# Ledger of designs, part 21: VH-VL binders against q91z69r481to671

Target 1, 191 residues: q91z69r481to671
Amino acid sequence: GRRNSHARHQDSGQVIPLIVESCIRFINLYGLQHQGIFRVSGSQVEVNDIKNSFERGENPLSDEQSNHDINSVAGVLKLYFRGLENPLFPKERFTDLISCIRIDNLYERALHIRKLLLTLPRSVLIVMRYLFAFLNHLSQYSDENMMDPYNLAICFGPTLMPVPEIQDQVSCQAHVNEIVKTIIIHHETIF
Below, E stands for the ipSAE of ESMFold2; O stands for the ipSAE of OpenDDE; V2 stands for 0.75 times the mean of E and O plus 0.25 times the DockQ between their complexes.

## First folded at step 5 (VH-VL; framework fv_ifabotuzumab)

Design e4 (at its last look DockQ between E and O 0.49; V2 from the best seeds 0.00; counts 0 for: pae E 5.2 > 2)
Fold by OpenDDE, look of step 9:
Structure e4 (fold): chain C 191 residues (1-191), chain A 125 residues (1-125), chain B 107 residues (1-107)
Amino acid sequence: as target 1 above (191 residues)
Amino acid sequence: QVQLVQSGAEVKKPGASVKVSCKASGYTFTGYWMNWVRQAPGQGLEWMGDIYPGSGNTNYAQKFQGRVTMTRDTSISTAYMELSRLRSDDTAVYYCARDSEYEDYLTGSYGMDVWGQGTTVTVSS
Amino acid sequence: DIQMTQSPSFLSASVGDRVTITCRASQGIRDYLAWYQQKPEKAPKRLIYAASTLQSGVPSRFSGSGSGTEFTLTISSLQPEDFATYYCQQYKSYPWTFGQGTKLEIK
């Protein structure tokens, strides 16, 4: 039930929200090889400080000399998507997206997912493309950070594609993770 | 309420295997990492590894790599920890412990907030 | 691996006393630290996480502080039910590691 106040950044004409862009930029610079990124907790205090700074219209991650904890920055990114009034993956597409799990061939699955996602607003697709390109890139360092596409999907699945309350939470979560994993792996095909 | 109920005490001989179960209730089993921690008699706590029931993904402590297997049955919300090639120093109480609330926390882990009652495993000739 | 060292290993105190237990990490772990209480023949119970956040339902006489490599658990006024063994745990990086424990006994 969280409401993300950072949504105002989208109203400023910024195609990619500043908080998203800044966090991803920071992680790309300093966190690609960080073991357990997005799995390991960030500093609660620091996450809140960073979040609050963005809410004030600041960019605490703009300094190239920043020494923020990478886990905290990762936490801020997840917190942003989790706090969206409308999840990045709209609940209206949930059933159709989950149904794609029945497609065994991953490439074919990706094509079906693409068809579904292309019905979404362009602004949403732009953010998705940006995020999943990053996640794919991050997964390429899985030998160092231990975060392969599957592990990343575990961390982001509930945040990006929450299971509607009317659905079976237990049975759907695994499917959500598989869908997110598929998107991470096949992001170029999908977006 | 969230609850973890483990299987009963086990007595094994050296070289044997033991499989401990942990049944979860009161929460979405597939959405939370499950840890396994053991405690030898009179000793401290030792982390063995964890599993994400939603995928089966695991992390094992190096000490137990190749000897421990963590699995789950999502249909009955049950996690399993199997330890093979048992030796006397494996005698301990084994705990399953849920990772902290994913949906309420900023990230995936703030330690272990719910614990099973423990399973005593005795390895003796 | 990150080693966690608690001090003291044993502590004797009386009801009403102020007690402090320390935990030291072999490297910086920010506030990625939890404290647990364990009573005999019982499973551990989480008291503190994020170094200083009190677990819901835990009495306010418990508090945690510290960041980086030095941490403390404080019980402002010991109650009879507080005599137990306490453990710190880091979750900064795999593998998770615990301190060796501090046994708090009645003087």
Scores: ipSAE 0.029, ipTM 0.652, lowest interface PAE 3.9, mean pLDDT 89
Fold by ESMFold2, look of step 9:
Structure e4 (fold): chain C 191 residues (1-191), chain A 125 residues (1-125), chain B 107 residues (1-107)
Amino acid sequence: as target 1 above (191 residues)
Amino acid sequence: QVQLVQSGAEVKKPGASVKVSCKASGYTFTGYWMNWVRQAPGQGLEWMGDIYPGSGNTNYAQKFQGRVTMTRDTSISTAYMELSRLRSDDTAVYYCARDSEYEDYLTGSYGMDVWGQGTTVTVSS
Amino acid sequence: DIQMTQSPSFLSASVGDRVTITCRASQGIRDYLAWYQQKPEKAPKRLIYAASTLQSGVPSRFSGSGSGTEFTLTISSLQPEDFATYYCQQYKSYPWTFGQGTKLEIK
């Protein structure tokens, strides 16, 4: 057909990856009160099915019916960030970001984190702002979902800011989680 | 190779406190939630709460809120559960149990895959 | 809280028998269910998670099925080492809860 003969452009200029936007939209609509979101694993079959559908150019989350398992949609979102060639927080910034834990005052710490993050490409910052605004919003339901900013940082820290192989994994992991928690809480100051 | 080793049996009087330790080996202690589960004699299993050793963050079952404290010492890979104002119905075996490990496309826990041997706590006059 | 009810509470069977243990949840838990085996004086050992996924190192004679509110653990061709107490556990909602147990004894 005529559609198959059109010259195709690479994309429409979308800044937020469709899979990220779709997962976050779905969770905002159906999952804000879901207990243990991002801690409890979703169905391995459903996670793979959703991921494969996006890879084929489909959007299985586009219908408005709430028939997908929230833990599976959360799993797809985590795996997207895990699968990036470079982590959302670049390894080149790891030492600088971790050093911010020396600042005891959380608001002052947030300002220093902002300074570091503003050196990143705009495309990365837009994804960060979108993700952390969502994580902060989700944490506002913590009385119901049990996922306060600290719990979310624990579940997302390793995915977003992996400890480099040459660093001590045990010593650094708690610091990574503290930095991620700070960003969730103070996302409006940082971005 | 992954192992959780708990402290020995305790006999306590009503009103006292007990602190059970759980030493981890063979894995990254700070990277997995640690659960505490108890079992009264001849009874089933009851989840008490958990701790993330990397941060010390805790969640307690409502039944134990105000009586239980879960802590850890990351320098010796050891988790602790302290239960205060003990009653006779707190007589039980207390277990530590680790959240299950990551695999491939898995994104979190599927329950508890490694358990300590249990610590018997007897509360009597 | 989600209540988990097992049946039967006690089961007597012979080596070689096929055994089925049922677990029912008070509300839908999809496949957020694990099965544990506990021998006397020992900690529980996870056999199955996600309702039907066999834990690594667990013999293939163990299988799980079910979704929603009703679940089964099946042991095909019972072996002497399978005599133990079996628990189901839901991990859909806090607090995590267990069934009351099913004690399996040799006839």
Scores: ipSAE 0.217, ipTM 0.686, lowest interface PAE 5.2, mean pLDDT 86
ESMFold2, look of step 5: ipSAE 0.114; ipTM 0.647
ESMFold2 (binder alone), look of step 5: mean pLDDT 92; pTM 0.944
OpenDDE, look of step 5: ipSAE 0.023; ipTM 0.669
ESMFold2 (binder alone), look of step 9: mean pLDDT 92; pTM 0.944

Design e5 (at its last look DockQ between E and O 0.03; V2 from the best seeds 0.00; counts 0 for: pae E 8.7 > 2, placed apart)
Fold by ESMFold2, look of step 5:
Structure e5 (fold): chain C 191 residues (1-191), chain A 124 residues (1-124), chain B 107 residues (1-107)
Amino acid sequence: as target 1 above (191 residues)
Amino acid sequence: QVQLVQSGAEVKKPGASVKVSCKASGYTFTGYWMNWVRQAPGQGLEWMGDIYPRSGNTKYDQKFQGRVTMTRDTSISTAYMELSRLRSDDTAVYYCARDTYYEDYLGSYGMDVWGQGTTVTVSS
Amino acid sequence: DIQMTQSPSFLSASVGDRVTITCRASQGIKDYLAWYQQKPEKAPKRLIYAASTLQSGVPSRFSGSGSGTEFTLTISSLQPEDFATYYCQQYNSYPWTFGQGTKLEIK
């Protein structure tokens, strides 16, 4: 609808956090063919330096420093989501979201996920839409980068949708990864 | 406790095939890449390839392309490496080794858990 | 393919010595490098990853440094249990490759 359309045309620092937008733009420019992106570790020093620069209000990923390590920029993006006080996927929705794995048809599963996500604040949905559109786009280069939706989901699942402490970590983690994979694949249907 | 337990030693003739197994326990088998590394007597380590157990996707070193097949059975948490058309210079210890993901380091990699090794001897 | 070259291939040292092993990559690998220790008839054990990050449970006398194409493993005060063969390994790009090894023996 009009809300979704206007959000698409209103990409700015206040709507999409600058660090998220900057990391994704940098990877789109330089990293789509980068083998093992999000799987291979980045430099911990560089990850922390970039993160700290954004926290000081700087943008170290502007074109002036385009020699940054792709794995480190990917690490900064993951670090941002891991550092949120509340996970991108709220813990209050955890049980409802993972129950969707019982729906075997992936398109039907996506429609149920959509219904659950539409109850979230607009600011969260805008960030989700931006992130998952990017992850889907990145997965289209999987013959080169080795990061299909399955691989991306295992790299992002723990960060985006942490298993609550009271839940069985082993059984739930696989379900989380399957839900995240579904969202990557069907992001246009969901968002 | 995280463990990788490999199948026993093998003696083969040139031209045969060998299939080494690696049984994982103590962690989520499908969530970690599994590497295969070999070491000829008195020689260094040689990476052969890896497999992602959930998808079955593999990447092989070009040296082994066409002779190696890496597979898995997720129902028993076991990875396999099969090497065909064996030659005497394939005599080596073959290791499976798990890739590591450390969330605190945002995907730090390397091989943190190794199997005990499987000696394969190829002799005429 | 990225070729990893270690030096020296063989090193003789005494308990208490400071020992340095170097590893060179044929092209830039940033800090995507691990160091392994291997004792006779045993599987390798990872000591260091990300060029300089010490594996938990590894003594602090081990340290790693470097980035790009040149890396070092340092043992600040050699202990009897440190006599082994050491390997570097890059994980910047496929195929993963190891150095040829450095055998560290007691003098």
Scores: ipSAE 0.012, ipTM 0.576, lowest interface PAE 8.7, mean pLDDT 86
Fold by OpenDDE, look of step 5:
Structure e5 (fold): chain C 191 residues (1-191), chain A 124 residues (1-124), chain B 107 residues (1-107)
Amino acid sequence: as target 1 above (191 residues)
Amino acid sequence: QVQLVQSGAEVKKPGASVKVSCKASGYTFTGYWMNWVRQAPGQGLEWMGDIYPRSGNTKYDQKFQGRVTMTRDTSISTAYMELSRLRSDDTAVYYCARDTYYEDYLGSYGMDVWGQGTTVTVSS
Amino acid sequence: DIQMTQSPSFLSASVGDRVTITCRASQGIKDYLAWYQQKPEKAPKRLIYAASTLQSGVPSRFSGSGSGTEFTLTISSLQPEDFATYYCQQYNSYPWTFGQGTKLEIK
């Protein structure tokens, strides 16, 4: 079921949060070939303006004639996931997900990851599927945008799957990046 | 360990009000919807409403609209349910229950943690 | 409101039996369905959510299936501790609603 706990969730027809859908749509239209996308920070002011607009229930990216900076839009998307009360990848699954790094074969690893993720709420899985399909698509333009699956994983890993405080931050972060990379590459198998 | 601890049993007269508390621990209180469900003696479960502690937003079953007030104190991770104009058929065990709710994803998945229940008896 | 109807309301079975409980919704609720177990004088316990996802810590003998309007809870081999009342609950749309319950008793 769906709840409208905040203004940003007022669209009852949205399975994917409007902010996520709009940012990804915008990037698909204007940012697929943008060098260093998600690595370069946009204007903090613009990022906040866009974010605040979505929080008011607006869609500042709906106009195809929008002149928003692509780095700002990318920043909004990352900021959204970073700002979640519960990370996209729940901390309760952290240990199990990290353990998948022991599986050398990426396809087999993906199957194990799939098994773990299938235990998550469907709404989360839907967002994951949407996001990772996008990231995979974006990585297909790595010759132009310089963002292969690994580079994208570096950018999104800390945001999507934060390392618990009790864990070794350095070693676990490397593993997180590998897991996220695996998911980007094998998103169709996993979701 | 995630747990919900409710206040003790209440005995009330018809027309009175009752306020039940539910203290949460072991998790981020503000991040999960809190439900209230009651069960009359020998009967099934009845959903009353829920509250999102972060914002204080509430949703009530129409049956209780105007009689029920759900609030929270985030500083002590406690939810409250007040039911007014009590009548005999309000006699029940009242439960608070955490919803495995992913606000940002618009997802609800039922109630994974329950309080121990609070017996409210309404008698003349 | 969405009405949830469980069947049967009462069920007698023996240890080791395969038990099936059905829940029907008055309208489509996709997979937004949870199953709960309640023992006497205890709070309910969630067993299944999203129609078929097993709650952590719940024995594998419990399983859920279904989508849309018809759902099933199955206990593959009934254990002594499984005698209880079971409830389905939809969380597709407000207000949340429960089935009337199924009391599973020892034969």
Scores: ipSAE 0.017, ipTM 0.575, lowest interface PAE 7.5, mean pLDDT 89
ESMFold2 (binder alone), look of step 5: mean pLDDT 92; pTM 0.946

Design e6 (at its last look DockQ between E and O 0.72; V2 from the best seeds 0.00; counts 0 for: pae E 13.2 > 2)
Fold by ESMFold2, look of step 5:
Structure e6 (fold): chain C 191 residues (1-191), chain A 123 residues (1-123), chain B 107 residues (1-107)
Amino acid sequence: as target 1 above (191 residues)
Amino acid sequence: QVQLVQSGAEVKKPGASVKVSCKASGYTFTGYWMNWVRQAPGQGLEWMGDIYPKSGNTNYAQKFQGRVTMTRDTSISTAYMELSRLRSDDTAVYYCARDSYYDLGSYYGMDVWGQGTTVTVSS
Amino acid sequence: DIQMTQSPSFLSASVGDRVTITCRASQGIRDYLAWYQQKPEKAPKRLIYAASTLQSGVPSRFSGSGSGTEFTLTISSLQPEDFATYYCQQYKSYPWTFGQGTKLEIK
């Protein structure tokens, strides 16, 4: 379905971007058991066609009879977040977020992450809540789709929380993936 | 220089087990899926399974489920494949092969292969 | 499982020939296909991914085409170093599967 602020528990003038909502809806309907989702690439041609359609104000995923490859729809979602001028997790928060890795207890880590995220604009938090609720839900099908929270984190970490160029890319990327995994698992505590 | 170096050839009797090693260098071992592929004499390539070294998670082809175990030791950047209850038709060259990635961290086949380990099962 | 069938299984050709090898999938795999070259007693080498994208360092005489269920690897002017066995591989869904191979020999 379509989502808007009038259907939410709390009224807001802010909405989930149509492309994000449409990709997630499509995957919820047709792709929860799709093996290797977000790991296996979609067709670059189809990914670009879908993205271009959304940019023209169309919604190619709304037709119930549309037959799009799940990997391509997943690719559109990843491409959307990669293309943001400012990453979903702002670069200014990188050091603070990554420092949460020092907290071994995952519940306490989640509470610390929540405190840091409370400093973000509500529009960003709404998108985060929607995305991470979906990623958690998808991970519940990992026996079928092979994508547990850690595997989803390695597919999304680089896109959602890019490592700054002055940092050691390899070691920081592993820590980013662990933080993203924590958020997927404990999304209800954090958001 | 990305490289995968496998253990040497082995000769085994039917019913035994074999464990092949694959040592990685020149890249972040824990960040890439490692595949195992075999090739019987004069035959084509057959995917056996893969492992993600960071987590140890595995996927096995159904044909090998119950006989194959894939493991790793991240301290020495080494993957292992163990095949049990060997039969003569397990005679093959066994390859390790690293996943490649498309932009956005997705799989597009195997871009780096080990040199292969010949396992002969006879008598 | 998605089955991959190559044709021909064996091909004899001369240096300079144009060679085509076909790969058929048992169900639609879009463009989720790679081509590999394997020389005797050597590991496979990836030539093409995404059906038509050449691996860095692969000569431009190699090209790939196709989508859905039918795919073609073409060598526009065969060179002595191209005599090898060629495999297609699908990566649309687990388990990953290879074609049976096409052995390209000197005529």
Scores: ipSAE 0.000, ipTM 0.524, lowest interface PAE 13.2, mean pLDDT 86
Fold by OpenDDE, look of step 5:
Structure e6 (fold): chain C 191 residues (1-191), chain A 123 residues (1-123), chain B 107 residues (1-107)
Amino acid sequence: as target 1 above (191 residues)
Amino acid sequence: QVQLVQSGAEVKKPGASVKVSCKASGYTFTGYWMNWVRQAPGQGLEWMGDIYPKSGNTNYAQKFQGRVTMTRDTSISTAYMELSRLRSDDTAVYYCARDSYYDLGSYYGMDVWGQGTTVTVSS
Amino acid sequence: DIQMTQSPSFLSASVGDRVTITCRASQGIRDYLAWYQQKPEKAPKRLIYAASTLQSGVPSRFSGSGSGTEFTLTISSLQPEDFATYYCQQYKSYPWTFGQGTKLEIK
């Protein structure tokens, strides 16, 4: 298929994959105020180099003096989730999650989303909690980085919650973005 | 075929406002950021800002903040750029241009452009 | 803001010539660079993105190279339809900025 095995990016015994933890750590240290983060594509060469390094069991982002481009690191993080054999939001929950868009109140929507997500494996929930806590934190710097919750949802929606082939791609993508936005905003309620 | 069709030429006086439209076709309008770029006579290109049609979120160049307003009507796949308090140096051709969307929301420049709208500001 | 400087501003060449246009960024922009072609009274057309990736439908005589602060657009063999103004643009950080342009004229 189109997606790679997530086993290549996950270290044995770690709750959070090293690539995810390292990228998020790096961005937290150096990229929170980076304007347009996750929107601007990273250097393809650098993104591939970093990704390949992780695949070799290395951690190219462990050095605090690393000179990697923030956009490339951001790209690696997105690429990881994009490459999962099973997307972070499984397709089996897609219809139910999308249906939450009918709930206008965001807090109520979040509660409903929570109920749906609690059915997922603990390992997935731990990664989700970690990621969305980060995205929420990042969005708090939107005055500097220009990435509010919706902008981040636009960037991550297709990656985290891909629209199944049997669904209307156009209409569903808009709803995916809204759901992801809701989760970013209400991550503490949901997780 | 992906196309952007802009409104016709405008002639305005200093202090007035101008609103240029850009109608999109051939693609999902709400799924792509729309940029506005202008070009004064005999000069280069200048980025003004962009808008995401689905949400209406905007980014403006600092030079135009407080004077430019970008909006959209998703029902007719049309983006609008309004520039107020016009002055002579606002005389230019104004372009709408779609972002490239090659990698899950990533930006790779502007791949489709409108034909341009000439705005002339003169007393 | 990131300033983009093109050189030369004006270039005269003949059909069949190899033409090179340079773009320099005031700071490192990795490969976040696009090249545009603009003919008189027409909208710009994207030729290259990611510094070296050729836009679909653009002739192979066009090529881009460079990374960091130095970039080059090359036309290997100039054709009559290539006489135009060319612009580089960075998209590493807001605001997006263009070079001042290079006008390629017939000798």
Scores: ipSAE 0.020, ipTM 0.582, lowest interface PAE 6.3, mean pLDDT 90
ESMFold2 (binder alone), look of step 5: mean pLDDT 93; pTM 0.952

## First folded at step 7 (VH-VL; framework fv_ifabotuzumab)

Design f0 (at its last look DockQ between E and O 0.04; V2 from the best seeds 0.00; counts 0 for: pae E 8.1 > 2, placed apart)
Fold by ESMFold2, look of step 7:
Structure f0 (fold): chain C 191 residues (1-191), chain A 123 residues (1-123), chain B 107 residues (1-107)
Amino acid sequence: as target 1 above (191 residues)
Amino acid sequence: QVQLVQSGAEVKKPGASVKVSCKASGYTFTGYWMNWVRQAPGQGLEWMGDIYPGSGNTNYAQKFQGRVTMTRDTSISTAYMELSRLRSDDTAVYYCARDSYYDLGSYYGMDVWGQGTTVTVSS
Amino acid sequence: DIQMTQSPSFLSASVGDRVTITCRASQGIRDYLAWYQQKPEKAPKRLIYAASTLQSGVPSRFSGSGSGTEFTLTISSLQPEDFATYYCQQYKSYPWTFGQGTKLEIK
């Protein structure tokens, strides 16, 4: 690892986290047609090795051309969001967000979601925009990778928008998946 | 007690359709992917596709795209697989099989299987 | 599609024997591999996942090894209840595919 890489991380308040940016760039280069991406588990060893390298200030995805397992890179990305102290979609806004499914017009639903999300810190919104633009792009390859927006929402819903402990986990999960799917599809309206 | 119970054997003519049911019990039906796998006489296992019962979303193996439809009824915890334009080489035992619990992409194969439904296609 | 090839297709053995079944993938699948046991007139039962992790309730005489393209299921001391057909399955990518099976018979 170079010293310049470490110095950049010290100053980032609005920069996409390196691990997120690197995983997404790697998948854009090598993984768009990978069947079952995000549905299939990555190798636990490889996922942890990659994550640990990023925690040491290294970027293992920049030095290797395409040797990394796509499922493991996808797993690193999911593990990053799972490990956040506060979920990307905060639990205190959960009820308001999932209630948006009652808006039948999808454009109006997207505008309501936007309104709720604009109350979040800008640093969170920047990460959301980056992630959901990528998920939308990936879903455009669903004829090849078999991962349409709903499949991707199933894979990310529990990680991004956890159902609060008090609520019925299973019944709420369908609503979470629908909201996440809406955001993938209409990300340009929302962000 | 996790259990998958399938509908009874079917005898069909070429060109017909068959719809096999798979009733789940002992777990949250809507929270696990359900697979359909078939086995021709004396042959190995062949994955046909899956469905997520919570949403009805499906993925089909390319070989069956256009002939297979997988559905579910969440009110009775039952998944369905319908195969159309049957041929004699569709004669097989058809299984439903539940994925292992799905969290963070932790798929490790199919941990619960139905008893199988024999479908015989003959003129 | 990732093709899975098992060898041998048939295997005769006696109670107490050490048995090895090999499974090869047409491309690298790391450890995305499960093993199933199927007895006559019964549905398959998962024995091993992640190439080497034993399913709860599976006897310790069963073990799995390998990664990449070559995998092995080993039964260290064959018991009467182990006579069955064994299948490997890859789950690296859709469509999920199985080996053609290895029928293990009593000699």
Scores: ipSAE 0.012, ipTM 0.619, lowest interface PAE 8.1, mean pLDDT 86
Fold by OpenDDE, look of step 7:
Structure f0 (fold): chain C 191 residues (1-191), chain A 123 residues (1-123), chain B 107 residues (1-107)
Amino acid sequence: as target 1 above (191 residues)
Amino acid sequence: QVQLVQSGAEVKKPGASVKVSCKASGYTFTGYWMNWVRQAPGQGLEWMGDIYPGSGNTNYAQKFQGRVTMTRDTSISTAYMELSRLRSDDTAVYYCARDSYYDLGSYYGMDVWGQGTTVTVSS
Amino acid sequence: DIQMTQSPSFLSASVGDRVTITCRASQGIRDYLAWYQQKPEKAPKRLIYAASTLQSGVPSRFSGSGSGTEFTLTISSLQPEDFATYYCQQYKSYPWTFGQGTKLEIK
């Protein structure tokens, strides 16, 4: 069962879930140059252990001496978004977002995407802004980690913006990837 | 030439509904958000909402939620704004205005406006 | 909602004067700001977008500046046709909001 993202907010009034912030911080510190990050699966056991720790209200990634595998931490981050009751990109906006693919110019496309995303709750937008800022930053290391915006979009697209079952999965997935790629590249314009 | 042409003036009774049309020409109607903005006599501009004709997606200002309906007919490049349960304070000039995007790195905003439609609500 | 506050609400000036209108946003809006001119019984006309980009066809005596929360519209040398009401508008986040307007009158 998918858990509501609101249930994972700590009492500290943090808008960004601790698990998201911790994973991203950890990757920023230790994983920016890691080849194939988010493409390579981590240890299922370790991913589950980390996840369970967060669910217990702990922060297993707070220790600077943490020897956790980068791929496992990346896996936890993806798993979090996949486990949301409502995907980060709501299904209700799917068709509208996909329609933006018709705009050839990426900047113009970004502006349209921005307008669509502004209809979402502020809490969602804050998380999106945080995530895509990170993904953009990560993509700047593509020479080392081999993860350019498109590769990252391939990895996150299905998780963040799942294709509704009634839609053509193959054709729509390609469009999802392009939309996510556009957001990664133009995150400052969009958010 | 990009142009927005609105329907004529309306006189309505309180409680009635009014539907204003905005016909677009000179550009791809489905590719640009269409805004509706009103202006009460002697007052400033008030954004009501917008619609993306390509999908029909709408955003309404909270003040008008439940009373305003924005639609479009893509076959004739026409946007519609319907306001129901009219009150005297709904008396205003209503404008449609296009949001434009510039592909060379600039954000246009509302670059083309209709001529306005006067709606008078009186008992 | 983002509130836009213009100052002054009323301004009297003479032909040839330099005029400055200020718009303040209640929160940061980057450069997502437009300026409009409205003459009596006419639809608004966009003068400036992206805070400082002049609309094609608008005289160069008009200029916009600012970013974040404070913005200015400047008319370097006021012409007779410039007497009108001016509005700022943010398009950073829904709902779009306008300033209350600045009426520029002849002294």
Scores: ipSAE 0.021, ipTM 0.611, lowest interface PAE 6.4, mean pLDDT 90
ESMFold2 (binder alone), look of step 7: mean pLDDT 93; pTM 0.951

